VHH binders against DNA-(apurinic or apyrimidinic site) endonuclease (APE1L). Designs and how they scored, part 36

Target 1, 364 residues: DNA-(apurinic or apyrimidinic site) endonuclease (APE1L), of Arabidopsis thaliana (Mouse-ear cress) (q5xf07)
Amino acid sequence: MKRFFKPIEKENSPAAKKPCLSPEKRDGDGDGVEEEKNQNEPSKFMTWNANSFLLRVKNDWSQFSKFVSDFDPDVIAIQEVRMPAAGGKGKPKNHEELSDDTKVLREEKQILTRALSSPPFGNYGVWWSLADSKYAGTALLVKKCFKPRKVYFNLDKLASKHEPDGRVILAEFETFRLLNTYSPNNGWKDEENAFQRRRKWDKRIVEFLNKTSDKPLIWCGDLNVSHEEIDVSHPEFFATAKLNGYVPPNKEDCGQPGFTPSERGRFGATIKEGRLVDAYRYLHKEQEMESGFSWSGNPIGKYRGKRMRIDYFLVSEQLKDRIVSCKMHGRGIELEGFHGSDHCPVTLELSKPSSEMEQNQVSN
Below, E stands for the ipSAE of ESMFold2; O stands for the ipSAE of OpenDDE; V2 stands for 0.75 times the mean of E and O plus 0.25 times the DockQ between their complexes.

## First folded at step 19 (VHH; framework vhh_7d4b_2)

Design bb1 (from j6 with D99E; at its last look DockQ between E and O 0.04; V2 from the best seeds 0.00; counts 0 for: pae E 15.2 > 2, grease 26.8 > 24.2, placed apart)
Fold by ESMFold2, look of step 19:
Structure bb1 (fold): chain B 364 residues (1-364), chain A 118 residues (1-118)
Amino acid sequence: as target 1 above (364 residues)
Amino acid sequence: QVQLVESGGGVVQPGRSLRLSCAASGFTFSSYYMGWYRQAPGKQRELVAAIDSSGGSTDYADSVKGRFTISRDNSKNTMYLQMNSLKPEDTAVYYCAREWYGWRFDYWGQGTQVTVSS
């Protein structure tokens, strides 16, 4: 897919601007004891596949900005940034910086950086993990008072490596790790090895989860899979879905990308092997037809009302008793709460690390 | 109620030009990425060109780059494909398509035939 969607580069500009500006600080935040900053770690998280972050900034930003102001997240994980990395064409590639190599890209970078310099985003530092073209990519925004100890852009925790297509940001805080991923879509056919690509990605995630670590994990993002029938609005529709009548040769690869038996089985095995808790499903044992999905089909046409949960917070089991809430903020079949994307924001709130374990009441 | 209606196809000699149009209705055209696909007999459908919602960014298959130009007029809810220096291998049914999810296209027009031969 990425081979067909590229910006037109009329002229390359010098790398003059400092990309990835940290947003300006909010009023009232960031004051306090300097040495105690890392003692208060993030506890309010958001993940959102923006379905082109640039498009959301250009067309839907007031809605998203208000949501962020109201929820006041400590961490915002974004997927599908769809902006190319700086460099190439005789310059060193830098997957952590937005390209400004052409007049168009410079203007688009300016649009993004102005938006992120404005309230409420001024109090956030920003990390980009970008592809070579307008394709995929992720971003992580963290309130400046919670600066992570280390940030990696790959599953191997190597300083000089970036995951293909910018699909990974791994942030290590003092007592936990946060993983933001944009899993590749399985596709409808194994053309260009799409099914193999997804299987390889899933395997690499399992390998990451098997590595020894003394810190619990919060894994979020668009994982491009619905685990069980409860995680889709219309199980029969998705199980029998076809693109233009095509039927894969293996029945385990049949159905909607993200709801094939093969993907679901691998996802279940991944959760078990990583000893992870699906935070939303932990709190919500019954299907919530109005608000239990993170992705919505087009309100017009055969996918109207057809919805899937494919955006997650998966947390290490030792964090289970700290889960206060996990919510999908989209509702109904008219894209309410989606802020212009086909995905809605998903949020997680954790209690403070020293809190006594207690029963809690989940809110919508 | 999404409708994508292609027009402008026909029979032309090699080296000549055609301009395809796609009239869109039933959705907010200016909010969507759009694309042109083609399918020759016995071949898989392939993406030919794509354009972002504003028209500021475009992309092309290598086989048509430099010869084809995609454009859009959001005030007319119309996307275009200018096809110059046509070759016999450009013979196909051309489809207008709308992007919905993750660079996936969810709606297609009925197609318009382009035939390049003498």
Scores: ipSAE 0.000, ipTM 0.183, lowest interface PAE 15.2, mean pLDDT 82
Fold by OpenDDE, look of step 19:
Structure bb1 (fold): chain B 364 residues (1-364), chain A 118 residues (1-118)
Amino acid sequence: as target 1 above (364 residues)
Amino acid sequence: QVQLVESGGGVVQPGRSLRLSCAASGFTFSSYYMGWYRQAPGKQRELVAAIDSSGGSTDYADSVKGRFTISRDNSKNTMYLQMNSLKPEDTAVYYCAREWYGWRFDYWGQGTQVTVSS
């Protein structure tokens, strides 16, 4: 018995066209919605010495991309890019552009460009400060929604001047400046004039800080100096480190590059002169042996287990109360969290400026 | 000019031994820590052994520990890698390298091929 279930025809009740009452032009008083120009400025920062950015893209990119996706920084400061500036032999160099002067360099540029165009990096603008060769160099990535007002590639804020090694990118935002630096390593005896180069660099930094005191600063990067004994894993090892028995003529220049008394002293003086706060040390008063260092020695050889904090976020004293977090993302001695580099990422998070702090800076 | 020239590579059966040599020139060999790297096909270059400037301190990757021995003769500006009990997994191009700074090596040889196959 085939029971014919008759489908009940649901009657299409005609939707009554409610008349579009023409909204009367109320002459609303133009309460000037002061567009609170919610000047959305960056508040999450990352610095990372990549020890060749191309190598990281080739070998470690998936892990690094995941890290960046998870943390979601507004700004990424990269050091030691190790890509040459555009401009062939005998031609003027463009230190803001990756070289494509050879077939190999063109291919390398394509690899980098493709990587930086893909998620999560596609949402960032990229600035390069490059050396003439595959040496040093820095990059700055800023989310496109936080476009800097100005970008400079030297400490003198000269548009036409570029650091030969690409060691500087300075971005100006509305309420602060961000300085990305790859400070020159003090080196050993076999590096001709390396000590003098570093001294000159430190002097230029101090001069920069004195000239730029009109606006708060966030200074980040590989600064190639550990400030205090707490900033190294083995203070005695680093203090007594020497190259093949060489002893510098001055006691202040003895020890591991980055941890000589002279370097430490100059760094302390620089922080004081610039009224800067070490964001990590501000939050972390005790030594953290597992995650308190940004550089780790090779797991094989004399530097096994030897670690240094040499990557920083330094912020103007005016910003200290905005520090929410500052973290080293490397762990242990096996380069966990280093993403193929000998440096791990360091991150900084700042709170949003309170509306009350903007009023007091306009009145002085 | 700094030069590093590797030699002693070849094709061997599993369980056999090879001795690699690295001839150094263009710098004060005795002043530098040195190392041996290897790169297998499709893999990253890895440090397998390191030696201090005097030859008094050595270190090894876990994968080669007990089988490989790094040594140097500063009078000959030469570094060696004795490789015993070779395994197919040891197949790689082996590179001599000069240490620059704690983690990093700044000069490399052209490499020598080591193939371990039955």
Scores: ipSAE 0.032, ipTM 0.475, lowest interface PAE 4.4, mean pLDDT 87
ESMFold2 (binder alone), look of step 19: mean pLDDT 87; pTM 0.883

Design bb2 (from j6 with Y33W R98K D99E; at its last look DockQ between E and O 0.20; V2 from the best seeds 0.00; counts 0 for: pae E 8.4 > 2, placed apart)
Fold by ESMFold2, look of step 19:
Structure bb2 (fold): chain B 364 residues (1-364), chain A 118 residues (1-118)
Amino acid sequence: as target 1 above (364 residues)
Amino acid sequence: QVQLVESGGGVVQPGRSLRLSCAASGFTFSSYWMGWYRQAPGKQRELVAAIDSSGGSTDYADSVKGRFTISRDNSKNTMYLQMNSLKPEDTAVYYCAKEWYGWRFDYWGQGTQVTVSS
């Protein structure tokens, strides 16, 4: 008799907080002149796999809204929106707009729109990257005073291109880039090309990271992998996990999806090639059993108490000295701080850039 | 596309019974664990019952153990939840869920409302 729970996958008028009032200021594009406008960039970030965002708005919104009011993030990255893109048969798809093709979808769009128009979310602009069905999808909320220069919905940084499952939002700010991703889950078997899809995704991420850019990266989201044994609550349990006794033919594909040797090895190589710092692990060298995990198994079933860190902030090495905090806001084994999801919010706080850092970045 | 459609919800008096169904399509139903979740207003989503791919192993939340029975018919791609001795505390929207990758319930139905009132 087993109990289990496992998430997640296959894509105005604030009250108490000081509003981000951004007077319209200079539009400089000049080289070599430091301007005050770069001091008004996002420094407080949140990522959350809401699984699903629609259900959280319907059923759990007051508790998440309070958390957002208290933390006051500048950017909120959401995964598992699970709302279909606009368009359908006989109409072109628009992956940036919520569908209203049926009475139910129109009502659900209205529910989401009202929630995001209410405090604390009224101060945020919203970008959607949506799938063709209630599957996957991402969103990015950015305080209106921090409007990004460009937003892409693909890893190629091409206008008018969209990832088919809505797994990517890339926002380019004045001095840095923010990448919000929902990585595909590896799966237990290579059914429906699951292993191949994950390997291809990981390769495309490495290709993106190898592109030349003068701007440092903040990469966040549900990356669907726990890097090392310290990143899971029960390493032996996850390493030997099986779907109904099934054993993949390749030994490196064995174990819990997100904790197979192949996924962990590729993730380590990706971090190294991208010259990235795992912000949480950079600050927290020892395992923290109460709050060191972003995903939690259900209180019933064989995953009771079984937890994984699979939601990250990975930042370029040049941002390393600006990391003030990186926290997972869930704790214990009863889903406290998860706000109805099986993932908890993860936050990153950066110090403000210094004039020295700004000059060095411009000169690169 | 994976699709899960719940049915059988309704309004019943305390002490009565209700049976929920979940019709599944778009995947090999007999290969996966299935589960029932519920969420009451203002409360966290909870896994109520889970059943393995063959129907041979089941698990339940303590709050429903002995009153609820999960079952499946793999020939009809359907999972069921028999809910006996219903209490007002069982009032919630009930969701059918699929294990996409074993031990992860990552595909959800639209939900069916169960209301237990005096």
Scores: ipSAE 0.012, ipTM 0.515, lowest interface PAE 8.4, mean pLDDT 83
Fold by OpenDDE, look of step 19:
Structure bb2 (fold): chain B 364 residues (1-364), chain A 118 residues (1-118)
Amino acid sequence: as target 1 above (364 residues)
Amino acid sequence: QVQLVESGGGVVQPGRSLRLSCAASGFTFSSYWMGWYRQAPGKQRELVAAIDSSGGSTDYADSVKGRFTISRDNSKNTMYLQMNSLKPEDTAVYYCAKEWYGWRFDYWGQGTQVTVSS
């Protein structure tokens, strides 16, 4: 008995084209709709030293993309992009554009461009601050809906000047500035004036802070310094760290780069002079051994398990009451949450400005 | 451009020795830490050994400690891995790696196959 299964004809109900009613020009009275300038400014931030952005795109992009999708930052600050600026040999460099001067660089640029054009990154504008070679460099990604008013690539706010290593991107918004920096590493010894380079950098930062006190600042990035003992996993180890038995002549320069007394002292002075608040330390008063560090040492050898907090969100004191959260997303000693880098992402969330705080700044 | 070229791989019996070499070019070799990584089939790439810029400090994975020796000749821009008492578990593609800032390695050679089999 051949049971004839009659196929039920699914009636394709015609989707009625709702007529686009042309909105009649109602001559409505000029009630001044105060355009609530819904000052849509960024409130979610991420900083991440990628230790080669191209390598992350090639090897770790799926995991990182998921992280970005889950957190949904308004701004992403990247350090150590390690891509060269456009401009061939003997030509002026464009430090704001990825090089395509060789076949290899063109291909690499295409890989990066494709990745950044795909979700979730396609909704971001991208600014580059690049070195002349595959060294240092920074990037700033900002959601297109939060376009900065101005972007600079140096601490002097000069449109025509760029940091040689691409270490600075400064974005100006309506109510605040965002500074992305990749601070130069102090190094183990004063080779090639590395100590002087860092001292000069720290001085320039202080000068910048003094000149830019007219507007609140969010300063983020890999600052290559751990401020206090609580900011490292092994204070004694880092304080006594030596390179091949080398001992600097000055006690202030002894220890692990990023944790010398001189670096720590300058950093503390900078925060104080700039009236900055360490957002993470503001919320987290105790040491968190699992998730309290942004950098992790090599998994093999003497630095196994050695960790430092060297990636920051520093905010002007005026913004401290808006701090909702600040998190380091790395865990443990096995580089969980580091997305292929030796740095993990650090995030900051700020509350929306209360309407009442805007009135009190106009009256003083 | 940074170039790393591995050599010295091959097929050996357990308990035998191999010496790998890495010829480096395109950067100031003496200024960087160097390392050896390996990747076995179906496993993640792992650091085997590292050496500082001067050759004065070395680190090893626990699995190879006492059996492997990393060294470098800065005058020749060459790094070496002496592998003694080889085991079947040492079978992998071995990669020469250059340090980048932060105690991580990011430049890799093409690798050389090491097979330890009876």
Scores: ipSAE 0.008, ipTM 0.319, lowest interface PAE 8.1, mean pLDDT 86
ESMFold2 (binder alone), look of step 19: mean pLDDT 86; pTM 0.868

Design bb3 (from j6 with Y33W D99E W103Y; at its last look DockQ between E and O 0.04; V2 from the best seeds 0.00; counts 0 for: pae O 9.9 > 2, placed apart)
Fold by OpenDDE, look of step 19:
Structure bb3 (fold): chain B 364 residues (1-364), chain A 118 residues (1-118)
Amino acid sequence: as target 1 above (364 residues)
Amino acid sequence: QVQLVESGGGVVQPGRSLRLSCAASGFTFSSYWMGWYRQAPGKQRELVAAIDSSGGSTDYADSVKGRFTISRDNSKNTMYLQMNSLKPEDTAVYYCAREWYGYRFDYWGQGTQVTVSS
């Protein structure tokens, strides 16, 4: 029995051309609509050590893109980009531009550029602070609607100077500054002058904080230090960690890099001197063993299950009341939520500035 | 103590083959990703190939794809790099490395010289 499916004739109802009524010249009284300069500043932030940004684009990009789409950060701070600055051998380096000096580097630049031009990243401006080699380096992504007033690539706010390893991006907005840093790791004995390098870095940070007290600061990034025992999964393990055959000369330099008494002490002093608030610890007073750490050790061997909080959002005390959330998005010991890195993303959300707080700063 | 010892380097003509070996000791070899790096004179050290702990997954630099093969024998604690169709551009010191995670390597060998010349 051949069931005859009758084709339902879609009646083409003629869309009536509504006449374009010529808008009469209303002599609009110039009521000065005070354009409420809705000073749209960023309020959602993410920091992530990518441990090679190119590798994440190649191997982990779909998952990371989904994460960024879901969270929808206004600012993305990336550390450990590991891409070289532009400028061939014997030429001046441009630390703000990805190298295309070789065929391979050109192809890699194209891969990164394509990825960052695609959703959700296409709506962001990108700033690079790069090393001379595939080492360290930082990137800052800011939604185009939140364009910074100024961007610097050093702690001295000198436009012409760049950190050699690309460890700094400083963005100035109207009401605050955002500092993205990849702090040097204190290292072990095999890193020549690594301890001195870190001490010098910490000193420069303190100097920066003292010079920039005129405006609130959001300082984020991989700071390569766990402040307190609560900030590591195994305090005794990290406190007693040793490199085989090496004994530090001072007790203050003993333990896991990032968790030596000296590093912890300097970090605490820096926070105090800078009047900074650890946003995560401000909200989370207790240890969270599942999601309270930003770095996870190798899943195999002695570092299995060993975890540290070394990625931060530090905010000026003036901003503490605006902290809505601060989260680490890694879970467990199997690198869930790490998107191919040994670091997970950390996010910060701030409330919008209340209109009342702007009036009191102009009157003093 | 973790040790990585490279061998098999030498001088070869273009188009020839060479096989590098890396002997590993002082750690559970079968638990780690391993890799080969190379450094040419005046150039930066670059990744050549990487292999997972089981040998089931491999990664190669584009410059060596189709020519080089990384492998491992966990029973012998040894990693290999078969290099075929060698080019002058392959001239470098080749280093064996132990990978932690995410292409981060924590231990290196002393390297073995590979020279490709007519």
Scores: ipSAE 0.007, ipTM 0.260, lowest interface PAE 9.9, mean pLDDT 86
Fold by ESMFold2, look of step 19:
Structure bb3 (fold): chain B 364 residues (1-364), chain A 118 residues (1-118)
Amino acid sequence: as target 1 above (364 residues)
Amino acid sequence: QVQLVESGGGVVQPGRSLRLSCAASGFTFSSYWMGWYRQAPGKQRELVAAIDSSGGSTDYADSVKGRFTISRDNSKNTMYLQMNSLKPEDTAVYYCAREWYGYRFDYWGQGTQVTVSS
């Protein structure tokens, strides 16, 4: 009944089953009509690798705040929060709560909390999925009027399980699921088992996609891979990239992390296995050199002008006809629209469900 | 834990010089490009200078070319920015940052304030 939730307060317990400031339907008389439930599910989504979210709040917040106010997203998926989880000093780790174990961490938590309590963010509930250090991590912000039924922090949908680097938030709504992920970077060498870690992650994603569900999926985030040559600005540059001349022994692992043949092949198989549609590419069949990439190399140095699409909205096939827009909001090589990150925001807009749309339309 | 610590900032008159230092720890410093960034109030963060892993290649923003010099000492895990002929427009917080050959930057220091005024 309410148009929005109350401003966010201090972090407490897991948010999956305890929405922040959700008013009860105590006063129904003021509205006059029964609310049509299908009209109150999220339809405007944003994903953004903020690299790091803390630094964006400290240094670039007015730009991002204006973008959010203008687009007015129902859901904001953040990657690279880069804040440590609470606990681990004589008490259980809590990957859903920002650490305040030191004076510095307490101050940083307060900075984040104040920013998210201010307009336009006060209208959002917040879920954190955090690592043990200033590394990786994800967040999900959902307008308080769009109460998710369940929130998980793992691919297995277990209430007590949490991914160690905070790379997963899975939110289930009444008619769809939203998956926010930050895929591990492949790396240049199989140092510390990096290639196998990425392969294992990709396999776990496929296993998740094979689970039976009645609900379509919207999978978003920094997936750390460009699918095809059209998804990079300079295919030859990325295909032949090397770290200081190093050549991996397997040719399928050669090239830019995120553009190796092995990663691209696994990504294609993942999309097929999951019966997913790449929303941006579905709408945009030809390369868009000005704004067709979500990551941009530094304007100074080797990667000047080198750009990749590695941030996605992948949606179940049954949502295909509901895709209204999917847009990357960065432009060119000077980081316009990147709001201080090396990734720009990516947005998805869905139309209302067709059957629910027909139910709500009456011919005159 | 990757750590970058900037020092050498301060208040200085126009036309004078400052030298910034960045002490790095928690990673193999010699494997990474490094850079200096700055941000003035209400402005976008701007890359000022970058230096490759060996120190053999450097790049500069047009606004500082000829006045600023980036360097590194891999034996001391330290990067420097020599800033000559400072102007009021150079007033900003300066950040040391780790670059991956210009591919990706992921760690910044806390910053050091440089103020150029009379």
Scores: ipSAE 0.015, ipTM 0.485, lowest interface PAE 7.5, mean pLDDT 82
ESMFold2 (binder alone), look of step 19: mean pLDDT 88; pTM 0.890

